VHH binders against Aspartate dehydrogenase domain-containing protein (ASPDH). Designs and how they scored, part 18

Target 1, 283 residues: Aspartate dehydrogenase domain-containing protein (ASPDH), of Homo sapiens (Human) (a6nd91)
Amino acid sequence: MADRGPWRVGVVGYGRLGQSLVSRLLAQGPELGLELVFVWNRDPGRMAGSVPPSLQLQNLAALGERRPDLVVEVAHPKIIHESGAQILRHANLLVGSPSALSDQTTERQLLEASQHWDHAVFVARGALWGAEDIRRLDAAGGLRSLRVTMATHPDGFRLEGPLAAAHSPGPCTVLYEGPVRGLCPFAPRNSNTMAAAALAAPSLGFDGVIGVLVADTSLTDMHVVDVELSGPRGPTGRSFAVHTRRENPAEPGAVTGSATVTAFWQSLLACCQLPSRPGIHLC
Key: E = the ipSAE of ESMFold2; O = the ipSAE of OpenDDE; V2 = 0.75 times the mean of E and O plus 0.25 times the DockQ between their complexes.

## First folded at step 6 (VHH; framework vhh_8emy_2)

Design A5 (at its last look DockQ between E and O 0.65; V2 from the best seeds 0.55)
Fold by ESMFold2, look of step 9:
Structure A5 (fold): chain B 283 residues (1-283), chain A 118 residues (1-118)
Amino acid sequence: as target 1 above (283 residues)
Amino acid sequence: QVQLQESGGGLVQPGSSLRLSCAASGFTFSDYWMHWVRQAPGKGPEWVSSISSGGDYTNYATSVKGRFSISRDNPSKTLYLQMNSLRPEDSAVYYCATEGFKSYFDVRGQGTQVTVSS
């Protein structure tokens, strides 16, 4: 294995996830070849007494002075909208929620900055089953349609805007069917698996991957995700096709698509082992 | 400014066909996915169909698959929706949409009314 100097990591956000990541970086980082070089938070007072002053970054715009290799965003999608491209000027970026990339302006800005500065945008994979298979199929030109259906009890949705006014008059109601880009702004907590699918299949993207939300009152303790894909129609009219069905026990009213500190730590470690290359990549 | 002009609607009987058109201007039409969305009185908007920028990928709502066909002509900046075997449930104002830096449902024209009644 190559013996390189430590990979330099900056953390943007100092809420519960940020605090846990900083603690792990300080305790385990040196053994893994990682060095924490800054922590930034919108409220600097949150860092006082727990983050060494030498690591506290006062102005996010000055992050380049710390020479990070990777900046991990664990604050809020707004930071990605406002500062993501500037971060990519200096370092690779790990984004904590794939639904944040549903904003078309943000997606374009990050991709353009990634290509210009030769830095990767890494995105935590969420709970998507089969992401690597989808990615490989898409890269080979073999993906023509991808549909992700999420079904759960109505109490398991956290909907916003027009979807928040929706009601489920029957035992099984389709709350949304359409491009994932149209869903994510109104179901940011329930669309991470679909956003991860859109990112796994860039030939389709957020406009071409179809998300379906189903409210099903019979699913009092279950979360169901169906992923359906097909390839190009061949000469006989037949297409390659795959259907997977994931059934997960869930507490009534539970929100799907949550990340844990351990899962995010593993995404951080995975993206540190990947080559720094332009583009948006799940890790 | 992005401008979208839908046309081709009308009052028809069940089982009839209609072809909707959407003339687009104010953006690079060939760079964007285009969509059809419909809205019946007293209902929220319903996605109908989508087509990729080059026309290679199409998707349809379950309610219209097999009856409707989306297409585009990039040189003329025109989007089409061929609607066959029309049903009373298809009655709605039909809009075309694109993702021109606004939310998915913010970019639409005045719409074209389709009414299917016997």
Scores: ipSAE 0.600, ipTM 0.865, lowest interface PAE 1.7, mean pLDDT 85
Fold by OpenDDE, look of step 8:
Structure A5 (fold): chain B 283 residues (1-283), chain A 118 residues (1-118)
Amino acid sequence: as target 1 above (283 residues)
Amino acid sequence: QVQLQESGGGLVQPGSSLRLSCAASGFTFSDYWMHWVRQAPGKGPEWVSSISSGGDYTNYATSVKGRFSISRDNPSKTLYLQMNSLRPEDSAVYYCATEGFKSYFDVRGQGTQVTVSS
């Protein structure tokens, strides 16, 4: 990247994650060969006083004018549905809302755009631990089952549709258990880790990976992600198995924990080092 | 047009078995994951089981694991759910579902009633 100048990065979304990324890009970007070229948010008022006016993009459709190399989406899966293909016309795309890819039409559109414009679709692994190991195991034909459980305080959920009516009758309640594809539309902000897992395990995909949402009133200061998988049966008859537990500090009611914010930054850095080839790549 | 038609439900006693069937038409059945979901009165839909397109992978809800068995016959475009050791809490309308536009809940049949009661 050094010989071609800094990589130009646009950020779509200025929530918690967007704010963090913008701050880091401004502070550390230059030393890393990255240049923030625009920030867009549905509510432009949120950027007032924090993002330089020259970096504020008022119309997302005009992002091409900023000549980005990479556009980072950290807003909502709706942005990917509506504008993902358009973004790929101009730049590589880092998807921060992988739940968007549970929509088959969206996935197809992104892939077609990626191939047509010769830009990569990167997907942040988020809170998914062991993403590469899962991917490798699956590629080897060894993955048999994958279950991802997200446990948080009830206040940490942003649920829609039939899941919005769910209540926690006790201290610990399973709000959802089922294929990730069935979850993503109704938990767009709470299913990204599961979506990442589905992408890491294409043999199972969104229909085969099981997502579980658990409301736990005892989790006042952390998010817990459990990943459980089974693999090949060994010579002794016992199957390969992995169970990881990720405890991520989080403020009460927070949708995203602190470690996930850091992980996303690492994904951003990683995708900048990868070849920009068409296709969907987990970072 | 995608069509799914469930059958095999009924009234049974606890501990009994039922086998549900789902006849599929209007799409390439063998290319899609298939699912069973159920809905009890006053409750939202609940995922029960899934099976991959070729039948190589199966998944089950924790509540039915070890008791239910999902299978499929691609040539006849039929999905099955073998339900053993039925419990009163298994009482619901059972639906066959496939990959929907956004959710597998979007494409399902009329359902078949399963009632488990003494």
Scores: ipSAE 0.729, ipTM 0.894, lowest interface PAE 0.6, mean pLDDT 93
ESMFold2, look of step 6: ipSAE 0.408; ipTM 0.781
ESMFold2 (binder alone), look of step 6: mean pLDDT 83; pTM 0.841
OpenDDE, look of step 6: ipSAE 0.637; ipTM 0.859
ESMFold2, look of step 8: ipSAE 0.515; ipTM 0.833
ESMFold2 (binder alone), look of step 8: mean pLDDT 83; pTM 0.841
ESMFold2 (binder alone), look of step 9: mean pLDDT 83; pTM 0.841
OpenDDE, look of step 9: ipSAE 0.431; ipTM 0.770

## First folded at step 8 (VHH; framework vhh_8emy_2)

Design C1 (from A5 with F101K K102F; at its last look DockQ between E and O 0.03; V2 from the best seeds 0.00; counts 0 for: pae E 18.3 > 2, grease 24.6 > 24.2, placed apart)
Fold by OpenDDE, look of step 8:
Structure C1 (fold): chain B 283 residues (1-283), chain A 118 residues (1-118)
Amino acid sequence: as target 1 above (283 residues)
Amino acid sequence: QVQLQESGGGLVQPGSSLRLSCAASGFTFSDYWMHWVRQAPGKGPEWVSSISSGGDYTNYATSVKGRFSISRDNPSKTLYLQMNSLRPEDSAVYYCATEGKFSYFDVRGQGTQVTVSS
């Protein structure tokens, strides 16, 4: 990065994550060799008082005019479905909505575009703890099972389809338990951690990694992510096993906790340090 | 529950200064952009100023640039607006606002009245 000029960064989405990223890019970007070149949001009104007009992109299709090196998506998986390949025509892409990759057509299109235009697809690990360790274990052929449980207050869920109709009558309710691929379409905003896990563990993938959503009314100030995996058997016959518990401060109703916002910034910085080779890469 | 409470408004003469405050609670204040907007009788809401989550970036409407200064104290969860060289056209109800479902203006307090008159 030091030998190239500043990296030109575009931000797609101006919610909590987008606002945080834009703020940091404006404040810290220059000393980090990063330059914010545009911000886009489906509702441009959200940017009116926050983003300089010159940085506001009204039409996402015109992002090429800003000559970005990296485009960061922190909007919705739908943006990846619709515009991911087009973005890759012009720049590397950091996907903030990993659940988008549960769609096989989207994944294929991104890979094809990545290869064709020689741009990388980066995926933010988000709230996934131990992503690199999972990846390494899987690469070594040692990963046997992987379960990711996300527990939040019921108000923190943004569910669609059949999951939207699900009632949480008790203090603690399992809303979903099954393959991550089956979850992502109905919980696009709440399945990103599971999706990241699926990407970290390609041997299991979206079909093999188990995602669990739990509504817990007692969780009024945090999100809880549990990662449970099993590995190879040892000499005693006992299997390697890991269980991590991540408690992330969050106000009631929040979809994203505070630590995840910080983690995303780190992902952005990390992907800027990685080789921009075609393919999908966790960062 | 997100709560914003503005204070510091009043009746002042042209050329005077006023400092508004906004006390925030019910959310992670330091993670959000904060805004000041104002609304005069018979007019729509007007954006006044914004400040980034860490306070490192500020923006101002052309009408107040050079006269107003936005700041924040994240530990106390307080937003400020220093208004200098006040003009009659600055008279309005001033609101502290943050990110909502649709716009930065969706979540706001009850407002504080600022009246600039001779």
Scores: ipSAE 0.005, ipTM 0.287, lowest interface PAE 10.1, mean pLDDT 91
Fold by ESMFold2, look of step 8:
Structure C1 (fold): chain B 283 residues (1-283), chain A 118 residues (1-118)
Amino acid sequence: as target 1 above (283 residues)
Amino acid sequence: QVQLQESGGGLVQPGSSLRLSCAASGFTFSDYWMHWVRQAPGKGPEWVSSISSGGDYTNYATSVKGRFSISRDNPSKTLYLQMNSLRPEDSAVYYCATEGKFSYFDVRGQGTQVTVSS
């Protein structure tokens, strides 16, 4: 990609994940054919002294002036709801908050903008181990159930609505069990791996994939993701089944585990190597 | 050759106002973001303010927000900094700069001295 010139990358969001991506883009980006051209954050003060002023974007609506090839969202699903289609007017979009796509209106608007402006919607697979295998199994008609369980200390959750008021009376409490679509609005920052699973398995989708959210006070420095799937019953009466467990070290109270940061960087690199074409693509 | 020339500095009392100017030549001024950077003796450079190529978007260091105002006039290739309510800690050499490929403020003029004292 040295012959084509650098891909111009904008970053939306400057929390922990955004800071890590900006640092990596500044340090490693040029040798990978990537150039950071803007950073935007809801609170611009968080960028002061850290992001060079020439890279600080004051108004997200003006992102087109920076001529990005790719805009990476690492802020919150609300940004995707409010601005995703407008971003797609100017650039490919990497969605870091895939829980935003649980909203059917948002998904439709992104698909329409993607087709209209001929820009891709990429979705980070985040902490979802085996996403490509799930997608291939689903496409082959071999996926009958998919369940994703996320467990961490209650301080690692940023919950809304009924889930924000839920008590955890014991050391291990199931806060939610049901379709991923029902969870995402109330755990928008803690349901992204489940949303990625729903996107990897479109035959099940947000209504067919089961999400389980568990508060476990013993997990003070760990985020745990269990993925369980099964296929149709075979001639022997048994079903194909897979269970993976991923343990992600995390600082106490952190929403994002350290392994997720590295996985997101790999998603960014992967989507930069894909052809730009309309539609929603898990990367 | 890219050239930037700052002017309008001086010695003033606290609470005073100054307007700095930066005359640009040797490049397409209207294509680039422009910046003000200041440097006090014995300190490293400090970013002050930035303005987009079309002038629609501005940003300021927390220490000057509400007191300083950046503007530009693309036809005359001139950048401005209006500095109000000046404080002794604003004393520095002020440079105008343009964004480079490496996001450094490497293209600068000679600077203009601003001194705010009793």
Scores: ipSAE 0.000, ipTM 0.119, lowest interface PAE 18.3, mean pLDDT 83
ESMFold2 (binder alone), look of step 8: mean pLDDT 83; pTM 0.847

Design C2 (from A5 with F101S S103W V107L; at its last look DockQ between E and O 0.79; V2 from the best seeds 0.71)
Fold by ESMFold2, look of step 9:
Structure C2 (fold): chain B 283 residues (1-283), chain A 118 residues (1-118)
Amino acid sequence: as target 1 above (283 residues)
Amino acid sequence: QVQLQESGGGLVQPGSSLRLSCAASGFTFSDYWMHWVRQAPGKGPEWVSSISSGGDYTNYATSVKGRFSISRDNPSKTLYLQMNSLRPEDSAVYYCATEGSKWYFDLRGQGTQVTVSS
């Protein structure tokens, strides 16, 4: 980074996470060798009065004129489906909505664009505690099962399709149990940690990592993520096993907890230090 | 053109065993994870079990773990579900599915009925 001018960063999405990133980029970016060069949001009115007009990008298709080195997506998987390959034409891409990669067509399109334009696809690990340990265990052939359970108050879910119609009859209801690939289309904003786990464990992937979504009315101000894994059975029939529980304070009804915002900032900083190499890389 | 044909269901007593089969065609069977999904009357689909393309990794829903065993025979393009210690709550139409978020909820076979009478 010291061998050239500041890395030019564009931000796609101006919700809670986008606002935090823009604020941090404006305040701390220059000291870190980063320059915010555009902010885009589907509703441009969200940016009025808070994003300097010179940084407001009105048409995402024009992003190349801002000459970004990195574009950070913090909007929705739909942006990755629709525009990910076009973004990769001009810049490295940090995917903030990894649930988009559960769609095999999207994954192939991003990989092809990444190879063609020689730009990296970085994926934020979000609230996934222990992602590097999972990745290393998987790479060594030592991962046989990985289950990620997310629990929050029903008001904290943004569910679609069959899951939107799901009934929550008691104080604690399992809304989904199954492969992460089956969950992501119907919980695109609530499955990103699980999608990150699937990407951290490619031997299992989206079909082998099991996601569990729990509606718990007692969790009015908390998001809970449990990660459970095991390795192969040893000679005694025992398996290596790890269970982590991450409790994230959150405003009632919020999709994103405070720890996720901080973790995403760290992912952004980390991917800015990585070489621009083709492929999908978990940060 | 993916085609899946389930078979092996039946009417059995609690505690009995059944073995379900799924004949697959129209895709390279050995390249993909396969899944079993069941659907009871008036309920949505419920994931039961998954197996990796090579057969090395298996997963089970908590409701069936320890009682059901998934397997595959890639040369014959056939997926299996061995169901032991059957319970009335296992009564459902059982479907096989291949990987892909769209296909997981888009059940493509006729299914095979399993009825466990108490």
Scores: ipSAE 0.656, ipTM 0.879, lowest interface PAE 1.5, mean pLDDT 87
Fold by OpenDDE, look of step 8:
Structure C2 (fold): chain B 283 residues (1-283), chain A 118 residues (1-118)
Amino acid sequence: as target 1 above (283 residues)
Amino acid sequence: QVQLQESGGGLVQPGSSLRLSCAASGFTFSDYWMHWVRQAPGKGPEWVSSISSGGDYTNYATSVKGRFSISRDNPSKTLYLQMNSLRPEDSAVYYCATEGSKWYFDLRGQGTQVTVSS
């Protein structure tokens, strides 16, 4: 990085994650060899008073004019569907909404664009604990099953379609259980961890990784992510197994917990140090 | 055109077994994960089971795990669901589905009725 100057970073989305990233890039970017070159948000008014006008990008299609090295999407999977390939024309892409990749057309388009323009698609692991271990186990042919459960207060869900009509009759209700691919379209903001898991485990993918959404009224101040996997059977007949439980502090109704915000920053830093090779890379 | 045809449903007593079949055509069956979903009257669709393209991986809903078994025969392009120890709550229309983003109802058959009653 030192020989080529600072890495130019654009941020797409100015919600909780976007605000955090922008703040950190402005405060810590220079010492880390990073330069914020633009911020875009669907509602530009949200940036008013917080983002310098010179850094505000009004038209996402004009992002090339800012000459970014990396564009970070922390807005919505829709942005990836609509603009992911276009972004890759100009820069590497860090996907903060990995649920977008559950759409096969989108995934193909991103890969094609990545290869064509020689830019990398990075995907933030978000709240997924043990992503690298999962990836390694899968690569070794050892992964047999993977289930990711996200439990939050009912107010923390942003559900669409048939899931929006789901009832929570009790204190703890399973809203969804099934392949991650079936979940992502209806829970675009609540399925990113599962999507990351699907990407970490290509052998299972979006069709094989199981996502579970649980509404729990007792979870007033945290999100809980459980990752359960099984591996090879040992000589004793017992199978390798891992169960992780991640308790992440979160405000009531929040979609993203505090630790996940920090994790995104770490992903950003990590991808800046990785080779910009075509393909999809979890970071 | 993708076509899926489910069969094997019926009226059975609790504790009984059924084997559902799904005949697939119009696509390269062996290249795709296949799924079973079910829908009971007045309820939303529920995922039941999935099987990988080669059959190496299988998944089950918690509610059916240990009782149901999914399998496939790629040469005949047929998906199966062995249902053992059936319960009244298993009563539903069962659908075979391909990979999909619309609650797996975008590519499914007409379904087969399973009724478990004493």
Scores: ipSAE 0.744, ipTM 0.899, lowest interface PAE 0.6, mean pLDDT 93
ESMFold2, look of step 8: ipSAE 0.005; ipTM 0.215
ESMFold2 (binder alone), look of step 8: mean pLDDT 84; pTM 0.858
ESMFold2 (binder alone), look of step 9: mean pLDDT 83; pTM 0.849
OpenDDE, look of step 9: ipSAE 0.701; ipTM 0.876

Design C3 (from A5 with T98R; at its last look DockQ between E and O 0.01; V2 from the best seeds 0.00; counts 0 for: pae O 10.8 > 2, placed apart)
Fold by OpenDDE, look of step 8:
Structure C3 (fold): chain B 283 residues (1-283), chain A 118 residues (1-118)
Amino acid sequence: as target 1 above (283 residues)
Amino acid sequence: QVQLQESGGGLVQPGSSLRLSCAASGFTFSDYWMHWVRQAPGKGPEWVSSISSGGDYTNYATSVKGRFSISRDNPSKTLYLQMNSLRPEDSAVYYCAREGFKSYFDVRGQGTQVTVSS
């Protein structure tokens, strides 16, 4: 990083995460060796009055003209499906919507593009706590099971397909329990933590990691993420086990809690310090 | 009620100095990054300067670097912008803005007019 000037960063998406990242890049970027070179949003009107016109990219296909070193996607998994490979032609990619990788075609295309253009695919861990520990345990062949439960107020869900029709009659309702791959298409905005877990645990993957969505009306000021895993049996016959509980402050209806926004910024910074090797890397 | 109120603007000559203030109320000021942005007639908004919650980090637009200085006093919940060596192109409405967790600038004041003219 030190010898080639600042890293040029483009941001795709100007929702909550995008707005935060843009703000921080402008405020902190120069001190950190980062330069914001463009911001893109499907609705350009959202940037009006907030993002300098010179930084607004109107056509995503023209992102190469801005010569980015890193493009950060914080828009929607659909952007990764449609434009991920194309982005990798020009720059490293930080995926903010890990649920996109549940699609095998998309994953394949990203890997191929990564290898072809010699650019890295980074994936933000988001709200996943202990991602590196999970990865290490899995790499050692020790991970046996992994369950990720996300609980939030019903208003915090953005569900599609059959899950959109699900009713929450009680104070606490399990909306989904099953493989993460089956969840991601119908909860693209609420399954990113589970998707990150699947990527952290390739031995289990999207088919082996269990995702659970819980609507809880009592959660009026936080999101709760539980990670439960089991590992090898010890000499006593008892299995290694970890259970983490993450309480993230969040207003009712919010899809992303405040701590996750901060965590994403850390992921961005981490990406800049990691080797830019082809492949998919959690950060 | 969350509120920001800018003050200190005015008409000054090129080369002069001006100090803007922003009074914050209704929130924990020390928990937020704060920013100055400006908008001139017929132009889009322009980021000017930023300061971290504790004041340990500051940043400036290239156009004002070396001339402007941002600071804050958390006990009094006040943000400052010291503007030195003012130029006509610095003429704009200057806004104090809070970096929100939900949006880029979720709160800003009414602004204060700065006019630099001979």
Scores: ipSAE 0.006, ipTM 0.230, lowest interface PAE 10.8, mean pLDDT 91
Fold by ESMFold2, look of step 8:
Structure C3 (fold): chain B 283 residues (1-283), chain A 118 residues (1-118)
Amino acid sequence: as target 1 above (283 residues)
Amino acid sequence: QVQLQESGGGLVQPGSSLRLSCAASGFTFSDYWMHWVRQAPGKGPEWVSSISSGGDYTNYATSVKGRFSISRDNPSKTLYLQMNSLRPEDSAVYYCAREGFKSYFDVRGQGTQVTVSS
């Protein structure tokens, strides 16, 4: 058996998820064959006192000087739009904000950079349970509908544009129902599981996967994700169907459930073991 | 330039049927998912239905499922919405939209008015 050489990892974003990843990389990275080589945040002051100065990257454009093998984005879809293609010039990219890929220009730019520089675009699955089963079913032509419902307390949403003005008059209000592409620009932090589903099911994509956001005041410490799918009608008019319900404990008012933070670490570890090949790959 | 022209609306009684049409030009119609969106006065846009480029995949808002049927004819570049068992709540301006818009709150055509009243 052959040793795996160390992977050089850069982290873009230093919010809750970024802090957790950096802490785990510093503590457990060397034993796993991983070396943290930079951390960047839009506000550099957030890194002071907690990220060693030698690892603090002041200018994201200089990331190539750190010679990363993998750059992990845990900031915001805007970073993927602005810098994703440039990151791919130097390294594989793990996208933590898959809602960014609802923008067709961004998706095209990432694919073109990925092919040109021979680097992979990995996408974290987030809270999407059964992502591989969805992918396999779609690839076999066996997926005809996919609906993803996210329900949480209104304080757990970070909505933008027209959705930011929406009110929740009752205890349970549907804030959005429609194609995932129409939601992602206005719920960029609350639509990542839905975006992951759209990427797992390319026959449907962002226009065919239906996203539903529900504000539910009874969900004070929980994020609920329901995934409903069906296959083609058979000779009798009946269809294969699956419904999964995932209840993710969350701190009151949290955008990301606590289980999602742990799952993202597992996605990072998994993509470090995958072959590096061009294209967009869900992990 | 993308052009979408809706037609077929009207004033009808509850329980009636209508068939809306959307004539498309300025793009390769068969390459795109198409959508119906409606907007009642004083309300934001509401997604109604979607159909894949080849017509094999369809989706409906919960409020219209089982009553409305989306279809398309790619040779004639025309999108349709068959609306059965109409209710006063279905009264709105109906718009068609092409795949690739950033938000389904942003409609493309001038729309066609559907008014359901007793």
Scores: ipSAE 0.488, ipTM 0.824, lowest interface PAE 2.7, mean pLDDT 86
ESMFold2 (binder alone), look of step 8: mean pLDDT 88; pTM 0.897

